# Designs tried in a protein design chat: VH-VL binders against Mitochondrial intermembrane space cysteine motif-containing protein MIX23 (MIX23). Part 24

Target 1, 196 residues: Mitochondrial intermembrane space cysteine motif-containing protein MIX23 (MIX23), of Saccharomyces cerevisiae (p38162)
Amino acid sequence: MVDNRRTFTAPQSLLETNLTFPNDEPSLTTITVTRERCVDPSLIDSFLRFLRHGSDDIIRQKLNNYRKGSINGKNKCKEFLKQELYPNWQIRNNIISFCEKEAAEMKNETDQQCGNNKKTTAEPLIDARIDPYAARERAEKQEAQYKDWTKVTEWVANNRKIEQILTSTTEGILRQNCEQNNDYLKEFTQFCKDNS
Key: E = the ipSAE of ESMFold2; O = the ipSAE of OpenDDE; V2 = 0.75 times the mean of E and O plus 0.25 times the DockQ between their complexes.

## First folded at step 9 (VH-VL)

Design r2 (from q6 with light chain A50K; framework fv_oberotatug; at its last look DockQ between E and O 0.05; V2 from the best seeds 0.00; counts 0 for: pae E 16.5 > 2, placed apart)
Fold by ESMFold2, look of step 9:
Parts: sequence; C-alpha cells; structure tokens
Structure r2 (fold): chain C 196 residues (1-196), chain A 121 residues (1-121), chain B 107 residues (1-107)
Amino acid sequence: as target 1 above (196 residues)
Amino acid sequence: EVQLVESGGGLVKPGGSLRLSCAASGFTFSDAWMSWVRQAPGKGLEWVGRIYSSTDGGTTDYAAPVQGRFTISRDDSKNTLYLQMNSLKTEDTAVYYCTTGYWSGFYFDYWGQGTLVTVSS
Amino acid sequence: DVQMTQSPSSLSASVGDRVTITCRASQGISRYLSWYQQRPGKAPNLLIYKASSLQSGVPSRFSGSGSGTDFTLTISTLQPEDFATYYCQQYNSYPWTFGQGTKVEIK
C-alpha cells in the first residue's frame, strides 16, 4: 500500500568541506529515493553528482590534505578510505542498487499482469474480441510500464558505467599515492559487509 | 515455459569434487542472473551463490561457507549454469537448486527440481 | 549478514483456519522481502515479493504485509493444499538470507 522508499544522507565529511562545486550542483544533505524518482531521476542525478564531486573528482586534493604534516602518509590513506571514500562509494552504490531492484520489480509486475510469466497461465487474459476497449487500455498501460522499466534500466546501466570509470580511476590514483599492492575494490566490498 | 533441470548430483567422499549442471530453457539465458540455493535434508533453505547475467559482466558472489571452494560459471551458448564444488565437506550434503528471478538475482521466480549431493565416508 | 527469524517454527491448524506467520529481520530491509511455499518433496514456490505483492497464479487467500523489520504472511482460509513449510527471504543486501521456516501441519 505504500511505495518502497529509502533515505540516504551525505557523509558528514563531505558536509564539512568548503570545496567548490559546479553551478548546477546543489548541496543536498539527504535524499529519499522512490520508484517515481528512479523513473524521473533528476534529483537522484543531482545527489550523485554532489557525492562524486566531493570525493572521486577531487581525490588528489583529498589525499594531499590527509598527508599534510604526516611522515607516515600511507597510514593517513587508510583513514581517508574508511572515513571519506568508502562511505561515499557505498551510498552511491546503494542508491543505484535501490533503483535496480525497483526496475526488476516493475518488469515482474508488468509480466504477471499480462501473463508473460508462463507459470501464471491459470488466469484468463482479456479477449479483445469481447471487450476491445478494455483490451486496448491494458495494451497501452503495458506499453507505458515497459517504457518506464526501460528508462530505469538504462539509467542503472549508465550509472554503473560511470561508477566503474570513477572507481577504476580512483584505484589507479590510490595505487600511485598509497599502497600499490592493495586491492581497493575488494577492500571496499569488505567495508560494505562490515558497515551494512 | 521456463524450465530448469539440474544434474550431476551423487555420493562423494569428503575432500572430493563434483560438478553440477543446470540446463535452462524458455527464456533468454544470457540476460538472466542465476543463483544456487541448497537445502540440507530436513532443514531450511540456504543461498549458495549467484552469477550475474553476461550483459552485466558475469561476476560471481558466494556465501561464506563455500567461498574459495565452489565456483559458479555459465555457458550461454549451451544455456547451462554450472556449480563446481571442490573440497567437499559433510555439511555440504544437500539438495541443490538452480534458481532465477530472470530480471535479477534478488528473489527467485523459477526453481529447478533439485539434485541431491551426499558427502559421506 | 541480515538474520531472518520466523515465528512460529511450526503450527497445527485445521482447514478453514486463518493462519499468520511472522518474519523479523535483524536490521531494516525496507520492503525487500519475499515469501515461499514448499510442499514436502517439492521445490519452493514464490508466493509474495516486495512484502505484499502477490505472485501471479497465487490464490488471493494469501497476503503479505510489513516493512522495515517486521513482516507477516497471512492465509485467510486455510485449504488442504496449504499444508507446507513457508520461508521468508530478504533481498535488501547480500548475502540473501532466508528465515528458518514455518511448518504448517494438519491438526
């Protein structure tokens, strides 16, 4: 009866910085993500841009700030990862995953209503020969629902690509400026399990 | 009609290996996220692992008890999911189901009939 | 990992009874919960996804509710074919986890 929703809050470290952001990048502190917002993702896109600009886009500045006055700069890398970078990555990943789950459910709901799921053939479908107006209305609704599903699915795919590019670039920078032999993506996966 | 048919179960000694197969039909296999779920005799359900669709990169993830011992793979040209089970333990004794949500691996719309793996001396 | 706890672990009921099974998550899972029915010797069947959405072909006597940590499966008028074991499963975060099951038996 109520839409699925999930609220995300920007990491405190991001809120405490005075970094310059693009003119069209709002400083959002919290977003509530719903299926409707996944279909029309302008607010989600703004929040993701905010998170990305405050972390991966300025990674070298962030690393320099952590090394200031430190003889053991690599120890400060671990602090930066756990306090700033991995929490930011986790929030972005969770937002994209929420919309991914909603897209899967949108498709399943549409398929079940239209009988595309072979397991559900026990219920009769609308016969257009008997009620052509109801059949047309349902066909138009089905087409609209698949269009929405396609929009969310494409948004998810695009954002997964963006995240892969950003995290690959950031991993390279971390290897250059921190521990070269560390598997940062595997470490992030463990961070997510520890902070679920 | 979606069909999932497991095979390759049997009796194996501890420390042994076994490969399970799941033949899939009635859907576009390369788009599907696939999972293995197991059930020890008289016990509940336990998720074993998943493999993403090939279009989403085909990556795998595993439950902790099987990490490093089990490998999930797929052959999209044969519409077949595999579970390679190495270093088997008696606690791996279970009926193994291949499953799919078709659209994702979040919940499981379709289940095979299961294949029994018994690990016993 | 998100621990899923079902209650009761078993129950005895008569045809026509209203049956309620609960599932509690150890942390919030929003509405990302499914329910399965498993008859003896058979593979599980999906009944409900997204906490309350009824899978196609599932009789309307089955319903689900809840969000966050507390969820219920209700069978409004128990039928002979409903004697089975029921499982909840969360899909909010990996690894996906199941409740331990609730066996519904003939009284």
Scores: ipSAE 0.000, ipTM 0.481, lowest interface PAE 16.5, mean pLDDT 81
Fold by OpenDDE, look of step 9:
Structure r2 (fold): chain C 196 residues (1-196), chain A 121 residues (1-121), chain B 107 residues (1-107)
Amino acid sequence: as target 1 above (196 residues)
Amino acid sequence: EVQLVESGGGLVKPGGSLRLSCAASGFTFSDAWMSWVRQAPGKGLEWVGRIYSSTDGGTTDYAAPVQGRFTISRDDSKNTLYLQMNSLKTEDTAVYYCTTGYWSGFYFDYWGQGTLVTVSS
Amino acid sequence: DVQMTQSPSSLSASVGDRVTITCRASQGISRYLSWYQQRPGKAPNLLIYKASSLQSGVPSRFSGSGSGTDFTLTISTLQPEDFATYYCQQYNSYPWTFGQGTKVEIK
């Protein structure tokens, strides 16, 4: 099994902020994501919460500061988007995408294991009669694998929904405080293409 | 099978120093968050401190009672976790457990059998 | 620091009984709570994480519930091997803290 892993680091702008985060959550600034951590997403969730919270607070604070400060507010918005907001969004999306890919691989692996049992009609199904324990163990293992796949799939779906809500909300705020006619989601998509 | 084996416990005088070791096997040590938890005789569990995996930054955190006196470190090449204890106090008397939150980091899914540290004059 | 208060400190029960242990946090900890079992002379074992998730290999008679400040560990049908001390642990905030423990004794 190819041990796929990827390391993510929070944007420097977030780390340099004097923002106090509620509940003294662990300040995880770097995380290595693996299939196992997608199955048990405790650390990933912590990291995502940190990114999400930091992003929201920074947006609010900076936008308020831009309103107070002057003629160059629009330019400051652009810089903020490119240097802080979009990188933050991209990291979160990449993490979720990593787990999504792992889920797909998990499904494929499990399906292959199950399918190989059907094609070899000729290889005696480990005759449940010969070793019923082995057959049961295999079935249990497969069931466990599908269970893990389901967990990851649900986690991905939920986090995609959360991201959609957050980005939509933020877009609304940006339209009010920066440029009203700008498609920030489209701009973000382009950002991701340019920085992939 | 995951195994954690603590060593280095013993009798020490107040103000003394002691270094505990935890030998890990059965998993990729370098990926694991590691913690020390102690238990005074007949008492409950007390978190001492933790160290991140090297891949997650290797950051350490400590409980207030041991802050500035205890240091957690790791040698991934040896699959070993350490607890350096300085300026020991009588209240530090406890069984010290090596623990890991292998993937989660936040809760302890595996424990060693512990090593007894006795601080007495 | 987040204080974790378990109740009761001790209880007597018989094999086959339903046992309930509660853990209260001094502040909201979401679902970042774990439960451990410690048999006499042994190291603790993880039972439940994230308030309600059963650790692999743990019997289904163990269950956890709760969120925020109030949490419960339930043993649906007490078995002989379940006589032990149980601890809750929060990992919402540093420092991580444990409850004082609940000793389940034979009646």
Scores: ipSAE 0.624, ipTM 0.838, lowest interface PAE 1.0, mean pLDDT 90
ESMFold2 (binder alone), look of step 9: mean pLDDT 92; pTM 0.933

Design r3 (from q6 with heavy chain Y102R; framework fv_oberotatug; at its last look DockQ between E and O 0.05; V2 from the best seeds 0.00; counts 0 for: pae O 6.7 > 2, placed apart)
Fold by OpenDDE, look of step 9:
Structure r3 (fold): chain C 196 residues (1-196), chain A 121 residues (1-121), chain B 107 residues (1-107)
Amino acid sequence: as target 1 above (196 residues)
Amino acid sequence: EVQLVESGGGLVKPGGSLRLSCAASGFTFSDAWMSWVRQAPGKGLEWVGRIYSSTDGGTTDYAAPVQGRFTISRDDSKNTLYLQMNSLKTEDTAVYYCTTGRWSGFYFDYWGQGTLVTVSS
Amino acid sequence: DVQMTQSPSSLSASVGDRVTITCRASQGISRYLSWYQQRPGKAPNLLIYAASSLQSGVPSRFSGSGSGTDFTLTISTLQPEDFATYYCQQYNSYPWTFGQGTKVEIK
């Protein structure tokens, strides 16, 4: 089992902000994501919430600051996007993508275990007639694996939906306060390509 | 233990307004997606609307029958969910449930006891 | 809107029976389906989420299956406490919608 893991660190801009985050949970500034943590996404969720909250608050704060005085508000917007917003979005997307990849691998592993029962005579088909307990255990294990896969898949789907909503909303705000005709999502996509 | 306690239900005339509250405890309310689900007497369940957590944007979605009349809001400082109901109709008569999910706001593993709203002339 | 159609609307069964309830979606909803049990005068209880995932604390006699448009809730051995109304719910698309319900009555 390839022990895939990846460590993510919150952008420095979030850490330097005087923003008060809800103290209900320790503010995770760094997280190591594993398959296990995708299956139980409680920690990841906390980290994502932190990133999302920080992003929104920073956006609001900075936009307000830009309204008050800057002749060069457009340039400041660009800097904000490249240095703070897009990196934040990218981290969140990368986390979700990590779990998505894990889900795919989980499915493949499970399918292979199930499919090998059909093609390769090599693993003794635990003939349920010979050892019904072993057969049941195998079935239960497979079921559990599929269950975990389903959980991760659902989590990924849900978080993709959330990200879509958040980015869309933010794009609207950016169009109102920065460049009206800019495709920020396209720009973000390019950003990700450039920083991959 | 997770608890959701609805209040504010009662009798109201058509066209009237009512505000429901849901007091939440036993979990981090501010992180939870919350929903309202209603059930007319002797009928099935009907999703009314949902509000995201503040950290997830706090966005709201509503079922078509209540769109424009009902507003879902939350006060995280009070661990309270609200349903403001305006322009009430007789068809809005139902038990209203406050609901949430532990891991997902898409399905509901926690429900309040419900509060009855009766819209009648 | 995604329409959820449950079948049957009601059924009579005896303790010990195997009970099967179906839910059909008007369009593909993947596995974004949950099942609830509601006893008279009580709030619904979540039984199954993600089409086949058993909620914690729910007896193993309950199981869910299906994907896409056709889903099934199965009670392997009906118990006295299982006489209730059951609802499916899709959360693939807004608005979230419930099935009409299936009342399981004692024979």
Scores: ipSAE 0.017, ipTM 0.551, lowest interface PAE 6.7, mean pLDDT 86
Fold by ESMFold2, look of step 9:
Structure r3 (fold): chain C 196 residues (1-196), chain A 121 residues (1-121), chain B 107 residues (1-107)
Amino acid sequence: as target 1 above (196 residues)
Amino acid sequence: EVQLVESGGGLVKPGGSLRLSCAASGFTFSDAWMSWVRQAPGKGLEWVGRIYSSTDGGTTDYAAPVQGRFTISRDDSKNTLYLQMNSLKTEDTAVYYCTTGRWSGFYFDYWGQGTLVTVSS
Amino acid sequence: DVQMTQSPSSLSASVGDRVTITCRASQGISRYLSWYQQRPGKAPNLLIYAASSLQSGVPSRFSGSGSGTDFTLTISTLQPEDFATYYCQQYNSYPWTFGQGTKVEIK
């Protein structure tokens, strides 16, 4: 069966690095994200850790490497941002957004099932006095659906917090080592629009 | 109904080779990560290696003791997983299980019956 | 590699008993732990994934709990068919590793 899914590939610059990175998945350079993988996000978490370790976690090393490539001592910060950092941020943001959209759809699907029952008087309802097994089964199914929705929603919220901390820390480092007066987060937003 | 059926086990001398097959049914094989797990007689479970789903790029990873000697492959048109075992050692003696976590590649919700590989002089 | 240590290595219990098996990881693995049951002469079966999520078709007397490094499998009311060896497996960090097993024997 065909489910909603989206495939993400690590940026080429990360794949070509000469530095050894910790990687929970030593061969995983591409991930396909599905609703089921949002519910148990171990694979997604491994991929996000790989992306974060290869960028924000080593930002000072990355900036130093770009400076050493400058012939007149000029910083190549803009090249680093466009070639490495912003693509990495975009992939992470898009992965989290995919699961966020899946969580919203999971809730819409469950709410429509319950809402449709309340909107029509002709729709059959399970009466526990007549069929207690069917009523219990329906209640258990609804609880399981909301538990999955809760798991994904909490994962999304947690990862949004992590991204905010990382990008805020990285922006501070960029202001110290590159253009101090640049709004890097606004620039990233524009990058995403230009590279959608 | 998910089914995994291993075949190809047997007695082999040290240094020899053997090819295991695993016939899969009841799920979309091309979406599944597939793994081999082994169990030496009277011992616990040991992960041997895996192959990613074709949708995730189809690459392979191996446990250190078998790296360079074992090769995992898949044929999605036949719903079949393979394990080519070369340069076999007596320590490779085990029941070999074909396993899958169909939508998750990290744990194993379905297992075959296993096939015994015995490596002895 | 993450080392998984189960305790006890074996136990004997009567039908109807509550049975608790523990699994300790050598480093934090979040909730990424699964439990398997292996009856004598048979392949393993998945019981629990994500530390506490019950696999489809597994009886509700099985439950799992824990996060980080300490995990527990509980059988609330032991049945005769629960005679088996139980394994934990972590899936937080490559490579995947199993505990050494806990054999549950019915008196």
Scores: ipSAE 0.188, ipTM 0.688, lowest interface PAE 6.2, mean pLDDT 84
ESMFold2 (binder alone), look of step 9: mean pLDDT 92; pTM 0.933

Design r4 (from q6 with heavy chain T55Y; framework fv_oberotatug; at its last look DockQ between E and O 0.04; V2 from the best seeds 0.00; counts 0 for: pae E 15.2 > 2, placed apart)
Fold by OpenDDE, look of step 9:
Structure r4 (fold): chain C 196 residues (1-196), chain A 121 residues (1-121), chain B 107 residues (1-107)
Amino acid sequence: as target 1 above (196 residues)
Amino acid sequence: EVQLVESGGGLVKPGGSLRLSCAASGFTFSDAWMSWVRQAPGKGLEWVGRIYSSYDGGTTDYAAPVQGRFTISRDDSKNTLYLQMNSLKTEDTAVYYCTTGYWSGFYFDYWGQGTLVTVSS
Amino acid sequence: DVQMTQSPSSLSASVGDRVTITCRASQGISRYLSWYQQRPGKAPNLLIYAASSLQSGVPSRFSGSGSGTDFTLTISTLQPEDFATYYCQQYNSYPWTFGQGTKVEIK
């Protein structure tokens, strides 16, 4: 089985910030995401909260400073977006996407075990009449796998929803303080393409 | 439970003024972007204006028909949103809804029951 | 201003029917579209945001799709409580604007 893992590091801007966060638990600056951690997303959730909270506070603070500042505020906005905001968003999206991919793989693996009439890819059907215990164990294992898949799928859906809300809110703030007619989401998409 | 309760609606003559209030509960009001949306009798929905959270600058935006006449404000200490309506016109007759989103003020995930404002001679 | 045009303005359907409502924007609004349901004498309720994201607590029979200028709200299996007026709203550009509404009536 493919042991997929990916390591993510918080953006340097978050690490260098003098901002104090409410209820600051020691935050991980680096996380290795695995399928198991997608199934039990407690650590990932903590990391995402750190990224989200730090991003929001930094954005608000910097944008407020830009509003008070000079003719070059728009240029500063662009730099901020490319150097701090979009990297932060990208990391969060990549984490969620990782788990999404894992969910897809989990489903495929489970489906192959249950439904593939192809003798070449499916585990041999255990005749329940010959070994009822083995058959039951297999069924239980499959059920557990589907349960885990469901959990990850729901987690992904929820976090995608959260990201949509956050990015939409941030975009509003950006439009107010930077460029009103800019499509920041499109710009972000391009950013991701350029940095993939 | 999120609750939004509008008050202050009533009958007013053209050219008159009225102040609407929206009492908010069940969420951190100070962090919420708030909006007013109105609906004329038997008509569709019309966005009136929005106010950012104080944390986000507290800036306001208004629809053109109410620009210069209406003012949105908030008192975070009282968890109250206000709509000051001046120079009222007959076309301002509507049910006025207080609305909010938890994280976004762009769409409205919670609505009050509305308060009716009737502008008539 | 961005104009939002809904179609149809009204429709008659029966319980169990699949219902589709369309909203067209006069210009590209990306995915910055929300859908609301308003029952008679009640305040609107958010159904969908970001064109396709289902609001919490909203039944899964509701779905949204589209991007750019053309958007669709779908009710897969109409229920008795779904007879209402539906509105789309864009929040891509100020001023935020609503569609004129689509009334779903019982056949």
Scores: ipSAE 0.005, ipTM 0.549, lowest interface PAE 10.6, mean pLDDT 86
Fold by ESMFold2, look of step 9:
Structure r4 (fold): chain C 196 residues (1-196), chain A 121 residues (1-121), chain B 107 residues (1-107)
Amino acid sequence: as target 1 above (196 residues)
Amino acid sequence: EVQLVESGGGLVKPGGSLRLSCAASGFTFSDAWMSWVRQAPGKGLEWVGRIYSSYDGGTTDYAAPVQGRFTISRDDSKNTLYLQMNSLKTEDTAVYYCTTGYWSGFYFDYWGQGTLVTVSS
Amino acid sequence: DVQMTQSPSSLSASVGDRVTITCRASQGISRYLSWYQQRPGKAPNLLIYAASSLQSGVPSRFSGSGSGTDFTLTISTLQPEDFATYYCQQYNSYPWTFGQGTKVEIK
């Protein structure tokens, strides 16, 4: 099978930030996401927590800093969005989407194995007659893959909910401190298209 | 089949040095986080340190008792993990296990059989 | 560092018994806990990861449960090959740490 992987690096603005994390969690500036890391997502969770803490969790502080330091004032929010917030959101979105793709591939691979087994139903029995250990190992791995698919799918659903809550809260803060009638989620979608 | 085979253990005097090797096969070594775990005779397990995968920067972390004395390195072209042990103390006497959580960098689903290091006068 | 405390330190049991081993973390570790089995003179084997997920090839008589600070490993019907020492290990916070072990002996 194709060994899918993707490396993500925290945005430069976050790398320059001196953030203090509660509870001394490990911090990573770069992560490579693989199928295995989607199945046991401890490292991914730590990286997502780092990204969220350095952006949405401190959004009011970041907006205040941009307003204080900017000349004209009118372009402050657009610069913050394009240079800091949307790149951070994009990285988080791409990580979650990578694991969503891996879950879909896990399901497809397992379904093909089940479909092929119907067309060659004699093979599992033949393997058990020749090598019962190999036949049992094959069945156990198929069951484990469906369990792994469920784990990743649930992780994806949970993190999509977290992102919805965070981005909705942040949009409210942006409306209070920037353009009130702007559709920030639609702008983010366009940003992702422009920067894919 | 994943295999990890440690070598290089032996008897050494306090203050001496020793290098352990771990030959790996059956998985993509360059993608894996690798760790050393030790077990003193009749005692429990103790994490010694880890090295990140090459894609995650290949950096190392160490348990406090070995910090500054032990060095973990890897050679991805040879599928080999190393532990350089300097300034050895009698409390470093243990079986040293090469481990990997290839599916996760956090738990150890594959272990070697270990190599014994004895530090005594 | 997160301290992992196992209970009991040892126990005697007969084939067919139900065995329960506990592991307590000094601070919350979510579900990021693994269990290992080690027979004398052998390397440890992973049994359980993520508190309750059974590693490939491990018999279904093994199960794990818990989250936060309190975790259990259960062997529903002890077999002759299950007489060993069992360790928990947390992987929520660096450095990774192990419990002191629980020896399961034949009665």
Scores: ipSAE 0.000, ipTM 0.475, lowest interface PAE 15.2, mean pLDDT 81
ESMFold2 (binder alone), look of step 9: mean pLDDT 92; pTM 0.932

Design r5 (from q6 with heavy chain Y102H, light chain S93R; framework fv_oberotatug; at its last look DockQ between E and O 0.69; V2 from the best seeds 0.00; counts 0 for: pae E 8.0 > 2)
Fold by ESMFold2, look of step 9:
Structure r5 (fold): chain C 196 residues (1-196), chain A 121 residues (1-121), chain B 107 residues (1-107)
Amino acid sequence: as target 1 above (196 residues)
Amino acid sequence: EVQLVESGGGLVKPGGSLRLSCAASGFTFSDAWMSWVRQAPGKGLEWVGRIYSSTDGGTTDYAAPVQGRFTISRDDSKNTLYLQMNSLKTEDTAVYYCTTGHWSGFYFDYWGQGTLVTVSS
Amino acid sequence: DVQMTQSPSSLSASVGDRVTITCRASQGISRYLSWYQQRPGKAPNLLIYAASSLQSGVPSRFSGSGSGTDFTLTISTLQPEDFATYYCQQYNRYPWTFGQGTKVEIK
């Protein structure tokens, strides 16, 4: 009944491209992110690679194609940002934030089992007194949960850093090829508010 | 609890067709990624293809040797995975395993018993 | 494709021995590696996922280690039921590929 999961779909512009992706990786058009998939993020990593390759990794080619497709040229930058780049950035950011939220909840749940469970009402005391194996099993489960929390927090930190590098590089390219005095980070923030 | 039961294997001549079925139980089938993996007699394991869960879009991917000849489908109302094999070749001779990628989506945590497909003569 | 190379291809061992099997990837696969056991005439079974995480119900004598390109499966105290063929599989990049297998035989 309670289902802590979130579904993300690649931007339509990516789905319509004829791009050949590096390594011949299969296309994944939709992903459902769950806590379990945050703990072993191989599927999420594949989806993020797909999104990054279809945008930031080929940004100069994308900008050239948009500019040559219009006499004006300048309006194509704004169109590209709103239709392709900012939606792509938003999806990646939201995926990472979902896993960050799940890591925080995992830690809170485990801390309550360890730190706040001195009262007998937190877990069945009867199981520990009647079945010492059940008490050992709970301790082993708790240790595994802290390992999982660590895995997710490290993944989140690494991906936040990757996004900072990509965003910084892309912003530099945008300043060179579009409006130099535009604050692209502020504009992206506003885009996210407008498309919340 | 988790059970995967393949059926539909047999002997077929080159150029023929077969449809394999995999009956699944003990988990929420519509949330599961399903795969086929094959093993030629006396050889190692080879991934054949997969179908995404219905919640992840239900699309399919295939290994190059079977692309265009094999089709994976699922019927969530019957908890059943299918493999339609057309234009069979002698090199398709193998035991075909139904598998699920329950946790990661990319590795195979539960396997069926396998069904033998022999393409001969 | 990522090529997975197992070593050795075969080994002989006695009950109680410590057995080590290695798997090398032709390029980095992070920790996205699984290990399978296949008893003669049986389907494979998952032992290890994410390089070192035990699948539920797998005995603690099995362990996995490694990251990047070099991975190891260890059986600390070989039991009679452990005589089987072992496969590694990478799931970092499509297509998913298996090692050629390591057969563990009784002396």
Scores: ipSAE 0.017, ipTM 0.630, lowest interface PAE 8.0, mean pLDDT 82
Fold by OpenDDE, look of step 9:
Structure r5 (fold): chain C 196 residues (1-196), chain A 121 residues (1-121), chain B 107 residues (1-107)
Amino acid sequence: as target 1 above (196 residues)
Amino acid sequence: EVQLVESGGGLVKPGGSLRLSCAASGFTFSDAWMSWVRQAPGKGLEWVGRIYSSTDGGTTDYAAPVQGRFTISRDDSKNTLYLQMNSLKTEDTAVYYCTTGHWSGFYFDYWGQGTLVTVSS
Amino acid sequence: DVQMTQSPSSLSASVGDRVTITCRASQGISRYLSWYQQRPGKAPNLLIYAASSLQSGVPSRFSGSGSGTDFTLTISTLQPEDFATYYCQQYNRYPWTFGQGTKVEIK
C-alpha cells in the first residue's frame, strides 16, 4: 500500500481575522491528510468546518467591513478574493480531491485482489475446500475494504455537494457586494490554474 | 507494542502546581496527536485537552474547566508528552491518563495506566 | 457541549447473556462515537470506533451500531471478563465528551 499523504495549511488571512469562531472548532492551522483519515474523516471534517466559516453571514460581515474601512471598496473586495476566499476554496477542493483519488485507488486495489482470485470458476471452490478458513478470511477482508471504499466515496460525494452549494451562495453574495456582472466561479477556475 | 507511561502525580495543596509526564514508545510519536483524560475517584472519564502532532501544526485545545490553568506540550526528541497544571483545585483530583489515536479520528486507541493527582489542603 | 447519556447506569447479568447498552447524544454526532471498557483498577480500553468498527484484538461478541444521536453497544454472549464499566465518547465536536458510564455487574 502506497502511503500517500498531503499537507494543507489554512490561509494566513483567515488566522488573522478578528472574527469569532464557534467554540467547538479546533485551532487548526495545518493538517496532513492520509487515506486513513479519509476513511475516518473526523479531523478533516473539523478542518473543513473551520475553513467554511460556519455561515454566509461571516462572509457578508467581512465584505461589509472592507467596504466601511476603505474609500475604494472594490479594491478591497479584490484583495479579499485573491488573498482569502479563493485560496480557501482551493484548499477545500484539494482536500476533497485527495480523498477522491484515494477512493479510486482503494477500489482498484480491492478489484485487483478479487480478480486474481477469479481466474477460473473452479479455483475459488478448490481453495475453499483446501482451506475454508483462509477463504473466509479473505472474503471478509475484501468486504471490509469495499466498505471503507464506500464510506470514502459517499463522503466525497456529500462534500462536493456542500461545496457546490456554498460556492453558489457565496457567488450571489459577491455579486451583491462586489461586481454584479462578474463570473466569480470562472475567475476562481482561472485562479486555480494560475496557482497550481 | 505501543506503551504510554505517566509520571509526576502526587499530593499538592490547592493553588499549587504540578507537572505530569508521559513517556511514549512503540510508535512514531512525532506523527501522533496526544491527549490527557482524567477520572476522579469513583467517577467517569473527562477529556482534559489535546495537542496535535507537529505535522498537524502542534496546536492545543482544552476543556473549559482547565482552560487557562493547564498547558499541554510535547518534546518529540524525547517522545514525551507533558501536562503543566497550575492553580490546582480540589476538583482536579483524579487519575490522569495519557492517550493517543495516532492518525485516525479522535478516539483513544491507546492509554497509559494513569498517574494519581490529589489536591488537598 | 454535546451531552452523552448512557442507559442504563448499571445492570446485572449472567454469563452467556446478551447485553445491550445505549448512548444518546444531545445533538447529531454522525458516526463519530467510540466505546470503551474499563475494568476495576485498570485503564480504559477501546472497543469500538466510528460507531460500528471493531478495534483490532477485540472479541467479535462486541458490536456497535447507530448514527446521529442514538447508539448501541451489544455484547452477544457475556463472558466473565466482560464485567466492567463501559463508556461512550463522541469526537464530532469539541470538547470531546464521555457518557456517564454503564456498570455491568454479575447477577
Scores: ipSAE 0.383, ipTM 0.787, lowest interface PAE 2.0, mean pLDDT 89
ESMFold2 (binder alone), look of step 9: mean pLDDT 91; pTM 0.933

